# Designs tried in a protein design chat: VHH binders against Probable RNA 3'-terminal phosphate cyclase-like protein. Part 30

Target 1, 375 residues: Probable RNA 3'-terminal phosphate cyclase-like protein, of Arabidopsis thaliana (Mouse-ear cress) (q9c578)
Amino acid sequence: MVMMKKMKGSQSFRQRLLLSTLSSTPISIDEIRADETIPGLRPHEVNLLRLLEIVTDDAVVDINETGTRLKYKPGTIVGGKNLVHSCSLSRSIGYYLEPLLLLGLFGKKPLSIRLKGITNDPRDASVDTFRSTTLNIIKRFGVPAEDLELKIEARGVAPNGGGEVLLTVPNIKTLSAVHWVEEGMVKKIRGTTFSTRVTSDFEHSMRFAARGIFNNLLPDVHIFQDHRAGAQAGKSPGYGISLAAETTTGCFISADTTVSCERPDETGELDVEKKERSPAEDTGVEVASWLLQEIEKGGVVDSTHQGLLFLLCALSEQDVSKVRVGTLSPYAVETLRNIKEFLGVKFAIKPDPLTGTVILKCTGSGLINLSRKLS
Key: E = the ipSAE of ESMFold2; O = the ipSAE of OpenDDE; V2 = 0.75 times the mean of E and O plus 0.25 times the DockQ between their complexes.

## First folded at step 10 (VHH; framework vhh_podentamig1)

Design i15N (from h57I with S30N; at its last look DockQ between E and O 0.83; V2 from the best seeds 0.72)
Fold by OpenDDE, look of step 10:
Parts: C-alpha cells; sequence; structure tokens
Structure i15N (fold): chain B 375 residues (1-375), chain A 118 residues (1-118)
C-alpha cells in the first residue's frame, strides 16, 4: 500500500501535483488557505487538477467542501492527440504549461493538446517565453526538437482571455543528464510584441523603445510584431513584449511583460487604484532593462527558469548533472526542497566567487518512461 | 573614479613571450566584462581578447597564442602573449565592458606599448 504523503498549506501546489504524478506518490494536503478570508483552493488550482485528469488515467481527486483539503492519487500519464483543455482565467496558460510539458515527456503516448485561456499576463511566463526560451531549455536534456512545439493560434489577455495555443510534446524514455556551466556571451536578442483589440501603435512604441536600449550593446537585435485582430485577438484589450537573449553557448535568457485590464483580485476586490497605464514606450524600456538585469545575474538560465532546470536535472538519468545559475530565486529554493521530498534527489550547491554564480550538482533520479509504446 | 592602468609592455624579439597586466579601480570588479584591444600604427583599434564570467573570446590572429585571464582578488586582468610576432606590435588597451556582452566596452586604459622586433 503506497503510503500517502501528508502535506500542509497552499505553497508549491503546482509542483507538488507534478512531482506527485511523476513519482506516482499519493498526497494529502491539509490546511489549504484555511485561515484566509477566502479559504481553500483557487480556481486555477482546481483547473490544474482537471488538466491532470485529462492527461492521466485513473487519477483520483478528492476535495472537501471548503476546498481546504485535497487528496490526490496520481494516475498513469497517458498523453494523447487532439486533447483540449480550457484553462481558468485566474492564471495564464503559462501556469499550466510548465507541469504539462514535463508530464507530456513521460506519457505513454505523445501529447498534443489545445489550451484555451490567457496567453500573456504579468504573473506567469508568457507563451512567447515558453516558445523562445523554455522549450529550448528542455531540448538541452535530449528531447527531440522536431516534436516539441508550441503554436500560438490566438492571443488572449485578462480578464476575458480568448487565447489559444497548441502544444505538442514528444514522449521520451529518459532525460539526459547535462553538463551545462558555460554561459557564453550574448550574441543576439530576439523579441515579440503583441497587441489585441488595440492599435498596433503600442507595439511599435514598445519595439522602438526596447531596441533603443540594445542598439548600443549588440548589432543583432530583432523584435517581431504579432498584432492580432478578430477572433485571434481574444476577448480583452492588451499588449505586451517578450524578449530573449541567446548566448554563444546556446543559453537563453528571457523577460516579458503584459499590459491589460486589471483582474479582480482573488478576493474579488478590484484594486480600484487605476494604475495609470504607463506609456507603451516605458513598458518597452522596463522589459529591456529587466532582460539586461537577468543577463547580468549570470547562469545558463534566467531566474524564472531555475526551478525548471532543477526539475529537469532531478528527473534525468542516473548520472551527474552540473549546472550554473545566478542567485537562487525563492522559487528555485522551494523547488529544490520539493525535489528532495518527492524524488530524494539532493543537490550540492557551490558558489563560484569568480563569477558570482552558483554551481549545482545532482545525480538524476533515473526516471524511465516504461510505458512508452514503441511507435 | 573608474581607472584602468595597463603595464607590462615593452620591446621583445619575435617568438618571445610577454604578459600584460591591467589594474582596475573605482568600481565593483566582478560586475563587468573585460577585454584587451590593440591599435597598430595606421590601423583601427581591434579586439584581441575578452573575458566575461568564465567565457573567453579571441581574435583569430591571436588564438592559441594569447590567453586572457583575471584575478578578482587583485582586481586585475592579464594578457599572456606567447609566440609574439612583428604583427603584434601595437598599443594595447585594457577595457571594461558590460558583463556577458561581446563587443560593448565603455572604459579604456591609457595603453601599454608592445613592440615586437627583431
Amino acid sequence: as target 1 above (375 residues)
Amino acid sequence: EVQLVESGGGLVQPGRSLTLSCAASGFTFNSYAYGWYRQAPGKQRELVAAISGGSTIYADSVKGRFTISRDNAKNSIYLQMNSLRPEDTALYYCARGRKYFVTYFDYWGQGTQVTVSS
């Protein structure tokens, strides 16, 4: 009888579910926001559980009446073609993409799934960042590039969404351990602006402003425009920009932002402070500056992707992975804790005073996709 | 005030070795990239070598002969030049650049003369 792991609180909910599923470890989570004004699971968390039910067989989800307790028995990851999932609008599609990418890798069948919802928001990594950066990181671990794709079919911003993406993930046998410590130098910057139900002038302003910052730093800068209209523009007005720097050693560092109408707070209270929409030019400058800051932190990935990097290392074959990152983010630290708890994988952490970065080493758990049907 | 001070230049015979040093002051040393430039008479200034983090780049003309390194404890950059050639004769400049960028430099030293002549 596989003993249920007992946990408390709402922290790292997404990672706990992911690791539970990958390790086939049943979990019980108590006291989920029990003391908050609005107790229990959030809509996007419940929605994530539904997504897991779609991509797995025989999963059992038991939520109490108040949503403050969850019992989750993970099913077998199946994958499949032409799946469809409507994401909650409380979080962007990026919230769901992270666990889905990893789950898809270890399915019985390749995964093809259409996700509907918000494609870009300021809280989660945008679909553009996933395309430009996240997928490239995953490829480094031996995932076939030709079968890994994220297509943006429609854009959607808060509050009403209307975006749609098509994700394709190959199922693999194992992830490869990596020796990834060479950061290289930035050789090019790529970006994408988007706008929905607003004039494309916003994109032009952002593009110009961002490019102005990079023009003095390197010659190879290209920011593309993705203006959407009609059905492909979703249901709410907004605009944004995503940037990614590529280094000479194949590292990708990213930054993105989205400007859209305020979502009612999880508490339903519209923070009425009409934050005067900053000029689109300022948005371009801010994101460009953010990218530069991330680059300067060092490491083979940006701060947003540290957690994913560590998960990939931990889930890799029983060999040593060695990676370099900048200052550890709080999310990354929490990820390391969760990895230890679910997978028993420990990282050796060594600061590098020469570069101001940190080297992490681990032996992968050796997760093998035994259910992979040889096509 | 940001300062870069080069030293170690001189007159050497072909095939000999020389080590250039650059002492940096007035800023946080580890926050920047560094490079060596050279300018020969009648020629444009050219990048010889650069170092950022653990990564290095070299001009094709010096690859395998020159080595750029840094010592954070001494706030210093070095250029080990081996197998020197007459074509290496130039004024050599130490430069501070933006971390992880290949071609952006904002400060230079006064330079140190390297002359390779038989």
Scores: ipSAE 0.762, ipTM 0.901, lowest interface PAE 0.4, mean pLDDT 94
Fold by ESMFold2, look of step 10:
Structure i15N (fold): chain B 375 residues (1-375), chain A 118 residues (1-118)
Amino acid sequence: as target 1 above (375 residues)
Amino acid sequence: EVQLVESGGGLVQPGRSLTLSCAASGFTFNSYAYGWYRQAPGKQRELVAAISGGSTIYADSVKGRFTISRDNAKNSIYLQMNSLRPEDTALYYCARGRKYFVTYFDYWGQGTQVTVSS
């Protein structure tokens, strides 16, 4: 008889599955949205379980008839080449990338997987943000830079997707602990706009608006356009922008947003109606303002990367990691609780009144990839 | 109203030290970055040192000799200048900019003169 860690509710589903798999801890989750109008697991959550079955061996997934109860026995992380997964369109590829990036590090073989679906959506970090920011955070923990890569083969937005990325993740033996408290000062801003099945003028408008804000702050600002046509434009009209600020000490702070167009004639409808500011200009201002707000919060990562940062620290070798972040969100506190529950890692948390930031310290769990294979 | 008031300048001999002070008022002190700039007659204004939160940067010409610091309780920024050289002679300005940005500043003090000569 297998003893399972018992849990309730729909919260932290990605983290629970990730931590269950990395720690080889079977879990039983009950009462998943049991009182909601539509109870049980969502399509993207079931799809994540299918992805885990692709990248691991011998996982056991048992879901009851209503989807309100899950029993999950994690398998061995294998990785491998030439893998393909069609992500559910209820969430973006980004929903799957964060757990997959960490799982791939501890696989028997290096991971090369093609993910199909939605590349850009406001509910999840865009694939651009993964390239500009997320991968750089992971590299600070001793992951080889040249073997960690995300290629955008096609773009797709809600509702119909049609996007595609190729993720490569090296397998490693351990993650290195970090001493990462120096925020530095912003030295450059980089960005990417995209447009699919709409005029590329949306990208120009977003870039112009964002650059107008940043030109008053620093000279080194470059926002590149990525207009997609034909098969690479996916199946739905949309546009968006992803920004990253790089600091003098190598920190990356990000913001991104996406506008999804539900109907093909939205561009025509938009062209007929005049406003003081277009939706694309507003989008550019919004993302630039969000980036500045994230920078002002301080810390070595933006608020959306706090969970990943804490996971990396907790998975690292048995040595002390020390990191600085802005004020902890409720989600960040939830992440710390899940880490303690699965890995037994406790963070010491000390506010820094001088800077208005928070310093966190832990001794990593010392996760070792015992089955690591390079050939 | 935003105010930056420099003090502590003067005439000193080479090799001696001075401490410049900048008193800030009219805004939330901890929400900004601060810098010390200097300008000699006929030359462009140049960055000497900057501070935002706990992060500092220095011009190569002053590194190891000058130290920027701040006192949040007194809303003040300081520049400790040691081992002064005649080339450090300039009008020194305190400036304020957006937190974590030190390229463009939106408020400047009146300046305090530092003259290094024997």
Scores: ipSAE 0.592, ipTM 0.811, lowest interface PAE 1.3, mean pLDDT 89
ESMFold2 (binder alone), look of step 10: mean pLDDT 84; pTM 0.842

Design i15T (from h57I with S30T; at its last look DockQ between E and O 0.84; V2 from the best seeds 0.70)
Fold by OpenDDE, look of step 10:
Structure i15T (fold): chain B 375 residues (1-375), chain A 118 residues (1-118)
Amino acid sequence: as target 1 above (375 residues)
Amino acid sequence: EVQLVESGGGLVQPGRSLTLSCAASGFTFTSYAYGWYRQAPGKQRELVAAISGGSTIYADSVKGRFTISRDNAKNSIYLQMNSLRPEDTALYYCARGRKYFVTYFDYWGQGTQVTVSS
């Protein structure tokens, strides 16, 4: 009888579900925002559970009336073709993509799924960042590049969304351990601006401003425009920019932002302080500056992707992975804790005073996809 | 004040070795990249070698002969030059650059003369 792991609180909800599913460990979570004005699970959290039900067989989800208690028995990861999922608009598609990518890798069948919702917001990594950076990180772990793809078919911003992406994830046998400590030097910067239900002038302004920051730093800078109109523009006006730096050793460092109308917070209260929309030029400068800051932190991934990197290492074959990162983010630290709890994988952490970065080492858990059907 | 001070230059015969040093001060040493440039008479300044984090790059003309290194404890950068050739004759500059970028440098030393002659 696989003993149910008992947990408390709303922290790391997404990771707990992911690791529960990958490790086939039933979990119970109590006291989910029990003391908050609005107690219980949030719409995007409930929606994530629905997504898990779509990509797995025989999952059991039990939520109490107030949403403050969850019992989750993970099913078997199946995957499948032509799946469709409508994401909650309380979080962007990026919120769902992270666990879905990892789950898809270990399915019985390859995964093809259409996700509907918000493609770009300031809270989660944008679909552009996933395409330009996240997928490239995953490929480093032995995932076939030809079968891993994220297509942006429609864009959508808050509050009403209307975006649509198509994700394809191959199912693999195992992830490869990595020795990934060489950061290299930035050799090129790529970016994408987008606009929906506004003039494309916003994109031009952002692109020009961002380009201005990089002009003196390196010659190979290209920022592309992705203006959408009609059905492909979603249901709300907005614009944004995503940037990614590639290094000589194949590292990707990213930054992105989105400007859109405010959506009610999780409490339903509209923070009425109409933050005067900063000029589009300022947005371009800010994101460019953010990218530079992330680059300067060092490591083979940016701060946003540290958690994913550690998950990939922990889920890899029973061999040693060694990776270099910058200063550990709070999310990364929490990820390490969750990895230890669910997988029993411990990381050795060693600061490198020469570079100001940190080296992490672990032995992968050796997760094997035994149910993989040879197509 | 940001300072870069080169030393170690001189007159040497072909085939000999020379080590250049650059002492940095006035800023956080570990926050930047570093490089060596050289300028020969009548020629443009050219990058010889650069170091950022654990990564190094070299001009093709010096690859296998020159080695760039740093010592954080001494706030110093070094250029070990082996198998020197007459065409290596130049004023050599130490430069501070932006970390993890290949070609951006914002501060330069005064330079140290290297002359390779029989």
Scores: ipSAE 0.748, ipTM 0.894, lowest interface PAE 0.5, mean pLDDT 94
Fold by ESMFold2, look of step 10:
Structure i15T (fold): chain B 375 residues (1-375), chain A 118 residues (1-118)
Amino acid sequence: as target 1 above (375 residues)
Amino acid sequence: EVQLVESGGGLVQPGRSLTLSCAASGFTFTSYAYGWYRQAPGKQRELVAAISGGSTIYADSVKGRFTISRDNAKNSIYLQMNSLRPEDTALYYCARGRKYFVTYFDYWGQGTQVTVSS
């Protein structure tokens, strides 16, 4: 009757689980880091499976002794309120938010869930970026704006976290296809700095440096401070800055970073690619420069949101979506492969040499939430 | 050397049309945003129109009458000015700025005079 889709390797783990669940496709993944010193699934990957068990009904998860083989039979997405999940500290809450935002849309009930862990980390989009940029991208696909919300109740950074957010996601029937090719021009820049268990002077330094760059480009720039103390400051010292540019046509382009104590990667080994700690002023300059680079690439989303954009297009009702992006990132290309593999959706890709951007078109898979129950 | 050279200005009667041109050289044309500004005697410079990527913006006073465009093959920016009014009389400047930003510009041409009078 039902055969499992067979796969190998550790790549695309979040998207494979997300697409497996949305398409009701059981999967079997072998050879997960089988050749590495520490083989198998990582703590944050196992933790994602536990989150799926919380927000779905009747999911079946079978992991072998070494973690190198996973058999996953997706459940029915139920959602619900008063849910709580403690995220693994090997990655941030942002690792979980991306798939959870899409899963919550197709639940039997609206989702309200409290996520505990690390709110800000350079390896994942910050909770500030989700609030300022990611939610606005989702809203363009017909998701009610007032029911899609992320509240930051406490901040936490590596290594010990202690942060907390409350996510609400409406359940919907379908996503609407989009015609979204007009980039506009930057009209305002907004940002948030934070500091936990360090002086709030770091926030002033980052804000001052970033404004020094933006003041030469436009007048409408506001970067707000979010210093946290006590329990709301989490368990580790850190600071960071998240920026978003809004264009005249309603596009949002983001960049963020966080400075925290050195954290081993998910295998227990130090991340040799982690940059040396920079003075807060240099951090402000770097994130502002990264934002400007993302803007200059063009497109209706920044490079880090291309994957989400394509997932939304592919999950939409059976109608044509047309979107403009800058140069496709490697992650975006992998996203297109996973979409084709699970949903059968193929994007037509056409470079636009006049603007140096790329146009993508697809017909959505037509995902319908048949079990939808309001409130 | 960065150069922006305006042309096409002149004396015209109200209700008529002019096309301003701006030839750009000394840099990669497609890497920037461009704008037309004007300055009447005794007044501050004001943005008339701007173009970057696939997007344009216009001052309210000229919307519907003026059209900004560009020709990447000729490294040129144009301002088509229709239904000219006496209040359009000004020195018109071509300007270059950072791509996708059209509020502040870092390089300016010398300007071309447009005078609308009967």
Scores: ipSAE 0.548, ipTM 0.800, lowest interface PAE 1.6, mean pLDDT 90
ESMFold2 (binder alone), look of step 10: mean pLDDT 84; pTM 0.853

Design i22P (from h57I with S52T T103P Y107S; at its last look DockQ between E and O 0.71; V2 from the best seeds 0.00; counts 0 for: pae E 2.9 > 2)
Fold by OpenDDE, look of step 10:
Structure i22P (fold): chain B 375 residues (1-375), chain A 118 residues (1-118)
Amino acid sequence: as target 1 above (375 residues)
Amino acid sequence: EVQLVESGGGLVQPGRSLTLSCAASGFTFSSYAYGWYRQAPGKQRELVAAITGGSTIYADSVKGRFTISRDNAKNSIYLQMNSLRPEDTALYYCARGRKYFVPYFDSWGQGTQVTVSS
């Protein structure tokens, strides 16, 4: 009888489910926001569990009446073609993409799934960031590039969404360990602006402002415009910009932002402080500045992707991975804890005072996809 | 105030070695990239070497002969120049730039003269 791992609290909910599923470890989580005004699981968390039920067989989800307790028995990752999932609008599609990408890699069949919801918001990495940066990071671990794709069919912003993306993930046997410590130098910047149910002038303003920041730093800067109208523009007005820097060694550093109407917080309370929408130019400057800050932190990935990097290393073949990152983010630190808890993988951490970066080293868990059907 | 002060230049014979130093002050040393430029009489200023993070780049003309390094504890950048040639004669400048962005620099020293002659 595989003993159920007992946990408490709402922290790292997404990662706990992911690691539970990948390690085939049943979990029980108690005291989920038990002391909060609105106790229990949030809509996006419940929705994530539904997504897991779609991509796995024989998963068991048991939630108590108040949502403060979850029992989860992971199923077998199956994958499949032409799957469809409607994401909760409480979080963007990016919230779901992260675990789904990793799960898809270890399915019995390749994964093809349409996700509906919000494509861009300020809380989660945008679909643009996933496409420009996240997928490229995953490819470094031996995932075939030809079969890994994220298509943006429609844009959607808060509060009403209406976005759609098509994700394709190949199922693999194993992830490759990586020696990834060379950061290189920024050789080019790519970006994408989008607008929905507003004039495309916002995109122009953001693009111009962002480019202004980079003009004196490098010549190869291209920001593309993705204005959407009609059915492809979702159900709410908004705009945003996503940027990614590529280095000479194949590193990708990203920053993105989205401007949209206020969405009720997780508690359903509208933060009434009508934050006056900052001019589109300011948005362009802000995201460009953010990108520069991320670049200057160093490492082979940005702060947002540190957790994913560590997960990929931990899930890799039983060989040594060595990676360089900037200052560890809180999310990254929590990720390391979860990796240790579920996979038993420990990282050696060594600061590099010359560069201000950190070197992490681990031996992968050696996860093997034994159920992979040879197509 | 941002300051970059070069030293170590001089007159040397061909085939000899010289080490240039650049002392930086007035800013957080570890937060920037650094480089060496040179300008020969009648020629444009050219990048010789740069260092950012753990990466280095060199002009083709000096590759294998010159080495750029930094010492964060001393807030200093160095250029070890070996096998010097007459064509290496130039005013050498230390430069500061944004980390991981090369060869775009925003601050310069006054320069130190290197003359290679028989």
Scores: ipSAE 0.668, ipTM 0.864, lowest interface PAE 0.5, mean pLDDT 93
Fold by ESMFold2, look of step 10:
Structure i22P (fold): chain B 375 residues (1-375), chain A 118 residues (1-118)
Amino acid sequence: as target 1 above (375 residues)
Amino acid sequence: EVQLVESGGGLVQPGRSLTLSCAASGFTFSSYAYGWYRQAPGKQRELVAAITGGSTIYADSVKGRFTISRDNAKNSIYLQMNSLRPEDTALYYCARGRKYFVPYFDSWGQGTQVTVSS
């Protein structure tokens, strides 16, 4: 008899699939947007299932005619070379990178995969942020730096994309538990601006505005420009900026945004909450201010990386991890609930009112990559 | 009104110890980073030590000899100075700055003089 975890609704779809696959837990999800005028799974959700079929073998995906019911039997994570996946343009490559980075660590073989789509948008973290910040967080858990890499081959923004990245992820046996509570002090800020099918002067404006904010705070600030032309510029005009602060104890805090044409949401509707296009100067000020707000919250990661941090802690060896974060984000709370549901890992959460931060502790689930192929 | 008031300075013999205190008022104490700077006659102010969010940094010239600490309940910052040397003679300032950005402070105290001599 095979136990199948029964669930309802469209929430947490990405994390449910990720945790189902890592824990080898079959799931059945009913009532996926069953009452909505356009019911069922969205294009990016179906696309994520196709990505899972590419990087695993023996996965079974059964979707009903309306897309309102999914039965998913996870496969064995294989990885491999020469893999290619075209991501749906309703979300960016970043939507797929987050689960893929964790899946690749537990594959039979190292992962090398080319992802095509949107590299930069305001909804998901940019590929620059993954390269500058996300990969460094993962390395903290004992993942070797060699072969953990993200190359940006072409940039693409909404609506038409045309971007391309090459992701490599080493396969590992286990993740190490961490004791990571010291934030340190900001010692440098690094950033990348980009521009596609617009004047590179937008990058100068964003850089100038951001430096105006940081020059009164620290001397070591470098923001690099990445103007793309021709095929490497993708198919739509856009520009953006990604910033990361590095601290004296090796923490990275990030913020990023992108200005592009209006992109339809998951149902084909215009994104009403999407910002109007802003002058490049305002964009530079906005991201710099957001970075400062994230730094002020404290913790060893920014609020957008709290979910990843908790997943790494929960997937680690059966030993205690202890981490400090700022105010828990809604996504982080959602992540803790899903972790408990799939892995049985419960975090002890203790506010530290004297520092204004929160300490979380857990004993990792002890995930071991039993299928790891040693060359 | 933002106030930082240093105390504890004085004349002390080489090799001895001294503790500086800084009382803060007029703002939410836990929302900021703090540091100690010193300035000898004819020289620029230099960072001695800083503290924020449980993290500390020290100038190389004072590592192992000086310790910065804070007491949020008393809204106070301290600098314990051990093994004092004549080159530690300076006017010592307590400073407040943006959390996690210690070298660029926005508010300063009046200073307290430390003189190390035989």
Scores: ipSAE 0.287, ipTM 0.618, lowest interface PAE 2.9, mean pLDDT 89
ESMFold2 (binder alone), look of step 10: mean pLDDT 83; pTM 0.830

